# VHH binders against Galectin-4 (LGALS4): the designs that were tried, part 24

Target 1, 332 residues: Galectin-4 (LGALS4), of Bos taurus (Bovine) (q3t0d6)
Amino acid sequence: MAFVPAPGYQPTYNPTLPYHNPIPGGLRVGMSVYIQGVASEHMKRFFVNFEVGQGQGADVAFHFNPRFDGWDKVVLNSKQNGSWGQEERKMSMPFRKGAAFELVFMVMTEHFKVVVNGTPFHEFKHRIPLQMVTHLHVDGDLMLQSINFIGGQPPSNQMPMPAQAYPMPMSAQAYPSPGQYYQQQSRLPTMEGPPAFNPPVPFNGRLQGGLIVRRTIIIKGYIPPTAKSFVINFKVGSSGDVALHINPRMTEGAVVRNSFLNGSWGSEERKVSYNPFGPGQFFDLSVRCGADRFKVYANGKHLFDFSHRLSAFQRVDLVEIHGDVTLSYVQI
Below, E stands for the ipSAE of ESMFold2; O stands for the ipSAE of OpenDDE; V2 stands for 0.75 times the mean of E and O plus 0.25 times the DockQ between their complexes.

## First folded at step 11 (VHH; framework vhh_5c3l_4)

Design k4 (from j1 with S102N; at its last fold request DockQ between E and O 0.64; V2 from the best seeds 0.69)
Fold by ESMFold2, look of step 11:
Structure k4 (fold): chain B 332 residues (1-332), chain A 123 residues (1-123)
Amino acid sequence: as target 1 above (332 residues)
Amino acid sequence: QVQLQESGGGLVQPGGSLRLSCAASGFTFSNYYMSWVRQAPGKGLEVVSEISGRGGDTYYADSVKGRFTISRDNAKNTLYLQMNSLKPEDTAVYYCAVESYNYGDWESAFDIRGPGTQVTVSS
C-alpha cells in the first residue's frame, strides 16, 4: 500500500522548485524543518524563506541565503512591508557545490537555530512574531530530496468527540462520529517515543510497550562516502532475538534482511527494486509494524516487506543501529 | 529607486593615492553591506572590499589588503574607499554596489551599482 506517515511527521519527497507551500498548522516553538537536498554543481545561490502569507510583498520572517556569486557566504535577513531589515552575514559556507546536504531549522522561543550537516551554524533572533509565519518558500540552485516538518503534531485529542462543522465546510462530511473517529485514528501509523536528534552511533533505543501494530520507527541518516555497511536491529533485549535485521551493504550494493531467533539466522532476503543507501547520501527510513509483516519505506517509496518470523513481535523492545552511518533523527 | 553615484577617480602615478566616494539614496543605507567592485580592462568584476551596514566589519581582497581602507558615513549615506600605494594592476572602473537579493534574470550579484569611476595608474 501507499506510504502513510504518522501524525507529527509530515514529509514531502522530491518536491519540485519553487517549493512554496503552507507550513502545516503554522510555525510553533519546538517545530523543526528538515530540508535534504543536493547543491547544484554550478550553484550561485539558493534561499529558504519563512514567510507571512504568500504572493508579492509578503513579509519574510527569516531569509536564509547561501551565496557563491560574490565572496562565499550566507546572507540572513527579514523583510517587512517591502523593506529588507538589518543584514546579517556568516562568512563561512557550510554547503559544497554538487554535494548532498541536510539543512535543519529548529524553532526556538527566541530564535531560529540553523544546523547544517549536523553542525550548528547560526541563531537568527525573531524579528517578526513567529506565530505569523504561514509558508515555507525554497528556490534556487539546488535539487530538493525532501522537506519534513517535525513537531507539527495536533494537540492531544482528549476532549469528547462531538460532530462539528468548521468555517470551511466539507460538502458531504462533517466531523466523524465519536466511534468512527477513534476507529479512523487507530488505523493510522503511530510514533510513541520522544525523538532523538543527532544521536550517536551505536544507537540503542527502548520501545516502551514493545512493537504494536501500526507502530512506526523513523530513521534519518547519512551514509559516509567510505561506508561499507550498517545494521538496524529490532530486538528482544532479554533473549537477544532479532525480529528484523536490516543490513545495507554499500560494498555489495545490497540491502540484506534476516531474523536471528533462538541462536540461529533465518533465510536471507535481498530482493529490492531500488537501493536508497548510496555513498554520500542522506536517507529517510520508515519501518512500520503491520499485523502480518514489517512494511519498510525509504524516502517515501516502498522498499520491502518482511513477514513476521517472531510471532510474539510485541516482545521486541530494543532498536539497535550500528556501523558506517551517521544519524540525524530517530523516532521510536 | 536605489541610486549610487561614484566619484573621485582619476589618473595617478604608481605609489599614489585616491579616495573614492559613493553617494547613496533610495534605500535604508545603514541596513546593507556595501561593496566596492572593480572591472579591469578585459576582465570580469572583482570584489575589492565590503563593509557591514553599521561599519563594524570590513573585508578586503588579498590584492588590496593593507593598501585600501573601506569606510562609510551613515549620516551622509556615503561609502568611501581610500586607495593608497596604488599599482598599475589597480587600473579599473570602480563601482559602488549593493549585493542583490534578486534571483533569476540577472547578469551579476552586483547589478545594483553605480555607473562607476575610472581609476588609471600609470607612469
Scores: ipSAE 0.628, ipTM 0.889, lowest interface PAE 1.4, mean pLDDT 86
Fold by OpenDDE, fold request of step 12:
Structure k4 (fold): chain B 332 residues (1-332), chain A 123 residues (1-123)
Amino acid sequence: as target 1 above (332 residues)
Amino acid sequence: QVQLQESGGGLVQPGGSLRLSCAASGFTFSNYYMSWVRQAPGKGLEVVSEISGRGGDTYYADSVKGRFTISRDNAKNTLYLQMNSLKPEDTAVYYCAVESYNYGDWESAFDIRGPGTQVTVSS
């Protein structure tokens, strides 16, 4: 069965380089762009550009450029009307050659917040109106595992604050008024629950409205190299029943599934065609509740089905995560 | 077109001093980090020093730390390297360099550099 992404969650898995695609719905405050990849062992450079339109001459709202040649550094800049702005540099390198990484750009009101492997790295002030940004461009000495655009729905009640016209220097070609770009904002379906960014473990999230058919829970995280095991429970808070227990065991190379109902564990299920939970790896887990079973996907690939053992699965109102895992994103 | 032109090199005795200059044109000088790099005979390019566009941040190779001082005059579009207590090991061609943002052009770090100026430290 083909992976169907949750509404508002638009992942692209294993994109080829160069990646140069439109940002779904445009760039908005509250949006997060997740890039998972692996830095090449012989990496010299790679870059991530938030671009205004397509083409070599496109303005770059934000240029993020790790460089491993010379002194290790991350270069940050913008390009307007063919000219690069004031260069910013970080002399710390949060990337490692040959290592997996998660790079997150959080679009804030006044800046891009850059997070690398769960650690805040830099805040880059907006130099170009974020509403003008239309494309993401990634290229260089890396392998891409996934690109995800998350969020971006204006909270229903916030009237579009009038785009404060940044005094564009006079010579700037009349970009069409920000008003016209607002109209084409296809309302990405709102995910029902508030997203959690880099939540601590243990994580306890309440499923508002309970677990319903077609609800998808997204869990993104990192498995530390020294990790032994972690647990994801879909739990009935009032009874303690666990409708679905997922227990990756790194020491065993197993993904154990079970239920805990009426004070007893059920039959363990262990069969999987692959194990996405390797030490030192990032994972993107989607758990979809079906009518008769859970469907679980990892990194866009089907991992396992788990038949409902709790007939009243709608009673599930809690997602618990504990153990040796670092969470980057949870959407319940 | 970006142009860089180094000057101030020469022959000096150990313990001596030189001041290198680099005249820059063809770009917004103050927006760019500038670097001094050097290449000794039979060796690769080595970064000597870097300075931020506004001049607030400076970086030095360990080999030159405490002896060399990088500075810039943005009004004159000029980069400087004051070299004191020169050693024979400092003998090299010194280049003023800017890093390009064009991915397709990046064969190496500091691909945009001047013709260089020879510094020879010898007794």
Scores: ipSAE 0.802, ipTM 0.936, lowest interface PAE 0.6, mean pLDDT 91
ESMFold2 (binder alone), look of step 11: mean pLDDT 81; pTM 0.813
OpenDDE, look of step 11: ipSAE 0.762; ipTM 0.920
ESMFold2, fold request of step 12: ipSAE 0.571, 0.568, 0.616; ipTM 0.873, 0.873, 0.887
ESMFold2 (binder alone), fold request of step 12: mean pLDDT 81, 81, 81; pTM 0.825, 0.822, 0.824
OpenDDE, fold request of step 12: ipSAE 0.750, 0.776; ipTM 0.917, 0.922

Design k5 (from j1 with Y59W; at its last look DockQ between E and O 0.70; V2 from the best seeds 0.64)
Fold by OpenDDE, look of step 11:
Structure k5 (fold): chain B 332 residues (1-332), chain A 123 residues (1-123)
Amino acid sequence: as target 1 above (332 residues)
Amino acid sequence: QVQLQESGGGLVQPGGSLRLSCAASGFTFSNYYMSWVRQAPGKGLEVVSEISGRGGDTWYADSVKGRFTISRDNAKNTLYLQMNSLKPEDTAVYYCAVESYSYGDWESAFDIRGPGTQVTVSS
C-alpha cells in the first residue's frame, strides 16, 4: 500500500536541487517547515527562500543563507521589489561541511523561528505578510533528504474561501479539486494530538482517546553515530502491556518488533526489506493503526506491518520512546 | 553598479594614526554590512573590521581590537576606519568591501571591493 501522508503532514523525500515548489496550502502561523539534508564537503553556500510567487524576480519574505566562503556566517534578509532589505548576520555557523543537518522554520505570529539540529538559532521578524508566501526555494551546496510541511491545516470549520481564480493558462494540470481532497480525507490517517518539538528522551506521550483505527503517530528523529539501540513502545499504561514494540538495533542492523502481553514477550519479527535506522541518519517514522494491524512507514516507504496481537488495541494510551535517539518531532 | 572607493591611506610612523574613508554608491548602503579587509605583502586577505547596516553592531579582528574603530555615515554613504597606535604589522592595502547576494554563481566573500588604499607604517 502506498504511503499516504496524514493531513497536515506533507513530506517530499529526496527532492532534487534546485527545489522550487509551492508551499501546500500556503504559509500559515503554526506551520513548520522541516528540511533535512547533508551539507556538501566542499560547501560554499546554500540558501532557503520563502518566496512570494515563482520566478527570479519574486519577492523573498525570508532568505536564509549559510556561507562557508572564508568568512563563515549565516546571512538573513528579505527582498522586496527587487531590492534587498536590512541584512542580518549570525557569525555562528550551526552547519558542518559533510554533516547531516535538520533545519526547521517555525512560522510564528511575529517571526520565523529558526531551529538547527534541535537548537534555536534565530528569530527573523516578518517583513512581508506570511500569507503572501507561496513557494519554498532551496538551492546550493547541499543534498536534500526531505522537506516536510507540518501543520497549517485550516481548522476544519473554515471553508477555504474560494481562491479567486486567477485565470491560470489552460495547460496547468488539474490539481484535484479541493472537494476531492475532502472526500479522500475520510480515508486519510488522522493526527489527533498536539505536536511535540524536540522532546527529550525518554519520551512518554499520552494518546488521548487511545488508539483508534486510522490514527497515525509520527516520529521524526536522529540516530547518533554512537547509538546502539532505541525503543518505541505502544503501551497500555494501566497493565503495562505493549501492543507494539519497535526496537532498532544498530549493532545488529536489525529492526526488532514484538509485543509484551500478560507478562510475556511474543514472537519476534525481524524481517524487513530495508533498514532505515542507521547511525548518523535521520528518520521519519509513520505508524498507522489499522483494523487488523499496524502499518509502519519510514521515510515514505513501507517498512513493515505488525498484526494486532492485542485485540483491544484501543486500550493503548501511551507512546514510550527511550534509548539512543534524538527526537525532533513527535505527534501522537 | 556597486562602486566602492577607499581613501586616506599613506605613510605613517609607528604609533601614528590614520583615518580611512570609503565612498559607496550603487546600492542601499544602510542595508548592508560593510567591512574593512586588508592584504599585506605576501599574505592573504584578512578581515579587519565589520559593521552592521545601521551601525549598531561592530566586530574587530583581535589584531586591531582597541586600536581601530569602524564607523559609518549612512547619510553620506561613507564607511570609516579610524586607525590609532599603528604598528609596522598593519602595513597593507586596505579595502572597503561588501558581500553581494547570489542565487547560483557563488562568489567569494567580499567579492565587491574598491581599488584599495595603501597604508605603510614605517620608522
Scores: ipSAE 0.684, ipTM 0.888, lowest interface PAE 0.7, mean pLDDT 91
Fold by ESMFold2, look of step 11:
Structure k5 (fold): chain B 332 residues (1-332), chain A 123 residues (1-123)
Amino acid sequence: as target 1 above (332 residues)
Amino acid sequence: QVQLQESGGGLVQPGGSLRLSCAASGFTFSNYYMSWVRQAPGKGLEVVSEISGRGGDTWYADSVKGRFTISRDNAKNTLYLQMNSLKPEDTAVYYCAVESYSYGDWESAFDIRGPGTQVTVSS
């Protein structure tokens, strides 16, 4: 079965260059654009443009342009009526030729906040009203692995709660994330609870209301080049039971799955058709609770199923992530 | 379109000084970072110095740091390079440049530059 994303999580996997497409639902405060890719081994430049229309002379609200063909730097600007505005530059280069990266544009009321590989990089104040931006344009010396628009309009036309600023505490607003104010009766996967941006490891997240059928947990992260292993546990906090233990082991090249029920590990499951957890790689993991099994996708492709061994899986109320991994986004 | 014209080069003895100027037109000068680049005999282009559009930030190659000073006068649309304690290694054609925004079909980031001015440092 093909991957079907939950509302408010709109990925495109392996897009071709140039990428030049409408921004789903238009650009809005609280939206984030996640770009995962690999800088070319021979990179000179690439750019990301937030554009007003897509015509030949479209205005550019924000031009983000890493360059290696002079001194290494990132050039930032806007273009209005064919003329470039006041140039900004960062004389630090957060990209490395041949290396994977995660580039995040967070849309704030006053500016775009740019985060590269989990580190805040620059804030670019709006020069063109952000509501005029209609298209994203990406081209240059890179390979795109994914583009993901997070925090768009909900499918029920409900006004979503804006995504909070990257450094804001996770407890800043108690209300449910977009799409959770209305009855959950769609066949589509659901996401419940507020997102966590760049949460620390170890991560412990409470599943308010426990696992229910079609509940989806999204985990985006990075595997350090020296990583040995990391763990994702879906736990019953009161008993210590682990309904699903996911253990990517970089040293073995394996993705080990198991359960820990009534004080005992069950049988290991190891078969996968591919391994997305390479050293120095970013990953986008989707764990969906089905009626008879967990269905797990990595980078938009099915990775494995894991049949429920804990029949009362609704008792699972804790997601635990620890080990040699960094996290960019977790949606519980 | 963009027009850049360097002046102030010449022959100077080691330890001497020169001041280069660059007149700019055809674009909003104060919006752009400007660069001095040089090409020594038999070598490629080397970025010598850069200055921000408003002039508040400056950068220098290690080979010239402490000896050269970049500046600009946005009211006159003019870029300057004060070159002190000159060495024979500073002998080059010096260009005033602005980096291209083009991608794909550009041959050099510094294709937008003036004709250059010769600086020769010899005894």
Scores: ipSAE 0.546, ipTM 0.855, lowest interface PAE 1.9, mean pLDDT 86
ESMFold2 (binder alone), look of step 11: mean pLDDT 81; pTM 0.824

Design k6 (from j1 with W106S A109Y; at its last look DockQ between E and O 0.14; V2 from the best seeds 0.00; counts 0 for: pae O 11.8 > 2, unsure alone 64.6 < 65, placed apart)
Fold by ESMFold2, look of step 11:
Structure k6 (fold): chain B 332 residues (1-332), chain A 123 residues (1-123)
Amino acid sequence: as target 1 above (332 residues)
Amino acid sequence: QVQLQESGGGLVQPGGSLRLSCAASGFTFSNYYMSWVRQAPGKGLEVVSEISGRGGDTYYADSVKGRFTISRDNAKNTLYLQMNSLKPEDTAVYYCAVESYSYGDSESYFDIRGPGTQVTVSS
């Protein structure tokens, strides 16, 4: 089945260069732009522009430009009415030729905060009102793996019409005829809880309201080159039951799944069509709770299903992550 | 439209001093980091020194640290390089440069530079 993005999470996988597209809903405070890619082995430059409009003469609210031509540095600037502004430079180079990277732009009230590979790099004060930014432009000596727009939900100008059917709030007995579930059209787009940016490991996140059908947990992270294994648990905190245990084992090249119910482990499940947890790699994991199973996607591609073994899966209220992994983003 | 013009080169003996100047026009000089780059006979371009637009940050190649001083006068749109304790290995054409914001398959890291001024250090 297809990956379904959550509200406020808008991934694009394997985009081609140049990437030059509208920012969904425009730029706003609280939005983050996650760029995962690989710097070319012979990199000279790449850039990321936050642009006002599209075209050859568009103003650039923020130009982010790592350079290996001349001295290694990152050049930062803006362009207004055809003229570059006051140039800023950082002589530290957080990118390595041929290496995977994660580049994050966090949109704050007074500045962009730039984080590279989990380390804060620079704060660039707004020179052009951030609300004027309409496009993201990425080009240069890199390969893009993903671009994700996260958070910063815009108000809607297009109101959905009321549905004629309503949700079925209860079922005393199964009804075999087709039912219609009402989708509320006048919605406030919200994330379930605040996202966790660069949270420490071990991570413990509370699932307010527990697991419900269609709830999606997003985990973005990095596998250190020396990693042996790590664990993601979906737990009932009060009992210690683990509805889904995901255990990538880099030393074995396996992705092991299991449950821990009533004091005992169930049968291991190991079959996957591919393994996204490679040393030195970033990953984007989506765990969706379906009615009959968990549906798990890595980097936009289906990885495995795991049938519910805990019938009362709504009691799952804790996500636990520990082991040899670095986290850049977790959305519960 | 952008114009850079170096001056102040010449022949000096080892241990001597020179001061290079670069007159700039056609752009907002104080916004840009400026560089001195040099090309010794039979060698490629070497970045010698760099200065921020406001002049508060300066950087030097290891080969010239402690001997060369970069400065700028933004009221005069002029970049300077004071070169002291000159050595024969400092012999080169010296260019005043600003790095381009252009992206492409260009091999030039210093798209915008002047014609250069020759510095020759010999006994």
Scores: ipSAE 0.547, ipTM 0.856, lowest interface PAE 1.9, mean pLDDT 85
Fold by OpenDDE, look of step 11:
Structure k6 (fold): chain B 332 residues (1-332), chain A 123 residues (1-123)
Amino acid sequence: as target 1 above (332 residues)
Amino acid sequence: QVQLQESGGGLVQPGGSLRLSCAASGFTFSNYYMSWVRQAPGKGLEVVSEISGRGGDTYYADSVKGRFTISRDNAKNTLYLQMNSLKPEDTAVYYCAVESYSYGDSESYFDIRGPGTQVTVSS
């Protein structure tokens, strides 16, 4: 089954350069743009532009420009009416040649907050109204793993207020047969909880309302180069039962899955077609609860299914993450 | 603090030669690309030449290719531009810059540069 993102989570995986695409729904306060990639071994420069419109000469609300030509510097600027503004400079380089990175732009009321590899880097004050920003442009000496637009209230579909049916006179009792408006329950995955940005490990998140069908849990993180293993548990807090245990083991190159029910471990599952959990790598994990199984995707690709061993999986109310992992984003 | 100071400019006749120097301080000179940029009267900044930290890679604008030679002495923290066969069109203020960047077809910006040295080519 193809990966279908939950509303408010819009990833593009392995985009080609140059990336020059519209920002879904436009730029809004509360939105975060996650860029995961790898700096080229022979990189000189790359840039991320938040642009006003598409085309040559478009205004640039925010120009983020790491330079690797020996000057360990990041340049930040804007362009209006064909003219660059006052440059802001950071004389530190949070990127490394050949290394994976996560770059996050958080859209705040007064500024862009830039976070690199989980560390706040800079705040760039808005110079152009953020509502005018329509496109994201990325190019340069890098490879892109993913671009993710997170947050932003979907435009409230103003459900058309049912036109106040003027009381047509009583006469024709045509009993409209209750057409079973099978409300096709939107088969779309749902994200119910608030996002956590750069939460510390160990992470203990409560699933309000429990684990229900179509609920999707998103975990974005980084595996340190020296990492040995980490664990993700979907747990029943009251009993300690673990409905789903995910244990990437870097030393073994394995992704172990299991359950811990009634004081006993079940049978381990280890088969995967690929392993997304390499040392020094970023990952984007999506765990979707189905009716009969968990469906787990990594970086937009199906990783494994795990049949429900706890029949009452709705009792799961806790997500635990511990071990050798750094978390950048968790939504439960 | 990063400091750059250009020298060697002056008045020369067409066909003449000049050697510009740039003294750098306040940073590890050998680790950085260095550039010569110029600004002619009524024109924007133009990258003339660039050289890598170790001197292995060089770039020249088409207008100066074959006439200008960029070099550096990392032991002396000095950047050089040998300018031969000078033309009136080469008249400009020449700047030493630690970093230059061209964005698009018509835009260039520079981070740190010296105060510049005037080069005038006139009969």
Scores: ipSAE 0.000, ipTM 0.260, lowest interface PAE 11.8, mean pLDDT 87
ESMFold2 (binder alone), look of step 11: mean pLDDT 79; pTM 0.800

## First folded at step 12 (VHH; framework vhh_5c3l_4)

Design l1 (from k4 with G104P; at its last look DockQ between E and O 0.65; V2 from the best seeds 0.70)
Fold by OpenDDE, look of step 12:
Structure l1 (fold): chain B 332 residues (1-332), chain A 123 residues (1-123)
Amino acid sequence: as target 1 above (332 residues)
Amino acid sequence: QVQLQESGGGLVQPGGSLRLSCAASGFTFSNYYMSWVRQAPGKGLEVVSEISGRGGDTYYADSVKGRFTISRDNAKNTLYLQMNSLKPEDTAVYYCAVESYNYPDWESAFDIRGPGTQVTVSS
């Protein structure tokens, strides 16, 4: 089954450079843009632009530009009417040549908050109304692993004003009845809980309302180079039962899945077509609860299914994460 | 077109002083960090000093710290470098420099420079 992102979670995996695409729904306060990539071994420069439109002369609301050209710095600026604004510089370089990185732009009311590898880096005040920003442009000496637009108020469903029934002339071909669109919406994954940004490990999150069908849990994180293992548990808090245990073991190169029910471990599952949990790597994990199984995707690719062993999986009300992992984003 | 023109170089005895000037044109001068860089014979380009657009932030190489002072007059589009207590090792061509935002020219730190002015410190 193909990965279907939940509303408000819009990843693009392995985009090619240059990346120059519209920001889904536009830029809004509360939105976060996650960029995962690898700086080239011979990196000189790369940039991230939040742009007003796509044209060559488009204004740039925010230009983020790491430079490794002998005088290492990060340059920050804006461009309006063809002219660059007041330049800001950070003489600290948070990127390393050849190293994976996570760059996060958090859209705040008055500024962009920039976070690099989980560490706050800079706040850039809005110089152009954020509502005018329509495109993200990334290019330079890097490889992109993913770009992810997270959050933002869903466009207020302008309740379709009841289309005054203008008498549609008779011959209008049967637009598929609005009913079929409603049925497709019912199949989309849901994200119910508030996001946690850079939560500490161990992480203990409560699933308010329990685990329901179509509920999707998102976990973004980093595996340290010296990591041995970490654990993700979907747990019944009252009984201690673990409906789904995920245990990446870096030392073994394995992704172990199991359940712990009524005081005993079940049969281990280990078979995977690939292992997304390598040392020094970032990962994006989506766990979706189905009617009869968990569906787990990593970096947009199906990783494994896990059949429900706890029949009353709705009793699951806790997500636990512990071990050798750094978390950047968790939404349960 | 961006133009930079250095002046004020010359021959000076050790312990002497010089004041370099750089006239800038073709861009919004106050928006850009400006730098003085130098190149001694047989050596690479070295950053001497840098100043923010509004002049609030300054940087000095360790070799010149306490002896050199960078300043700017944005009304005159002019960058200055006051050099005191000059040493023979300060002998170099001094350039006024600014960095552009040009893509795909990734490789050039201080890609916009003037022709330079010679500073020679000798007894």
Scores: ipSAE 0.793, ipTM 0.934, lowest interface PAE 0.6, mean pLDDT 92
Fold by ESMFold2, look of step 12:
Structure l1 (fold): chain B 332 residues (1-332), chain A 123 residues (1-123)
Amino acid sequence: as target 1 above (332 residues)
Amino acid sequence: QVQLQESGGGLVQPGGSLRLSCAASGFTFSNYYMSWVRQAPGKGLEVVSEISGRGGDTYYADSVKGRFTISRDNAKNTLYLQMNSLKPEDTAVYYCAVESYNYPDWESAFDIRGPGTQVTVSS
């Protein structure tokens, strides 16, 4: 099955500039916008705008504008009826020319919270009602690797069945309420657990309901330049069995996969078509449980499959992440 | 249309003082950070000082810190630079500027500036 993002995880990979597109489902409190990219080696400026409409002269609810063409700083403002508002500046520059970055805009009730490379940077109070914002616009001296909207409303073309029309399937006795059942699209990857934003490492996350077919785990992170290795384990907590062990080894240039069942490691698997885990790089990893195998994608591109070695994979109820990695987002 | 007009330059002995003024019009002055930039003979533009729209935050190049004081009067739409303990190295054309939001102007972020005022600090 080709890569299909889960309804609550709406990535665009390697978009060209300018990026100028609707925000899926509109801007809402609790939504986050993740932008991964590389600042150009000769960067002077780039911007990110949250806009009201798309036309020339559209109001800008939030203009975020790092500048290197004077003193280094970030300029923050809004534009209403063709006029810029009260300019704010942060005289700290969190971007470096030629370097990869992750820029996150978290939409809060009173403000946008801006996080750069995992560190809180600035809070920008709403000047235009956030419900008026319809478009994201990114342009300037950068390369975009991904833009991802997290916490948006469900796509309208994937309608759940009405409550009055749903049959009671025989499996409903063991599963969540009918509302939860109809919210899940059986052909699309699912994400069911609460998201974790910038969680510490080591990370331990509970897979409530266990690992089921089509369940998808999303891990966004950063490889420190000095990183040697890190580990992602899909575990049975009660036994310590590891159904899937993913071990990127930066010192070896390898992505090692294995299982640990009944106290012993199985055969290592190492073949990948490319290695997305390089020093100073951000990554976006998708691990989907299929009926016969795990299907793993990095940055939207297939990385490897791993055939199930634990036949009772529904017993997997923990995701463990440790080692030389920084996490920006985990969805289980 | 944005208009900036500097005044107050002149010839001064080393150790002397000058006060530059800049009259601003055509925009909401108090919304913007304002800058003094200078261009010495044969050199590029150097940012000398900046001040926030409300005037509460001020910033200085290391070469002028402690000697120059930026200020603004938002009721009069006027930017000031008090220049004390002047040195021959301060000789330049001084410009009042506001940074453009409409980059990329490959020439300079400070293309929105006045015609400048000459400051000459003689031997």
Scores: ipSAE 0.647, ipTM 0.898, lowest interface PAE 1.4, mean pLDDT 86
ESMFold2 (binder alone), look of step 12: mean pLDDT 81; pTM 0.826

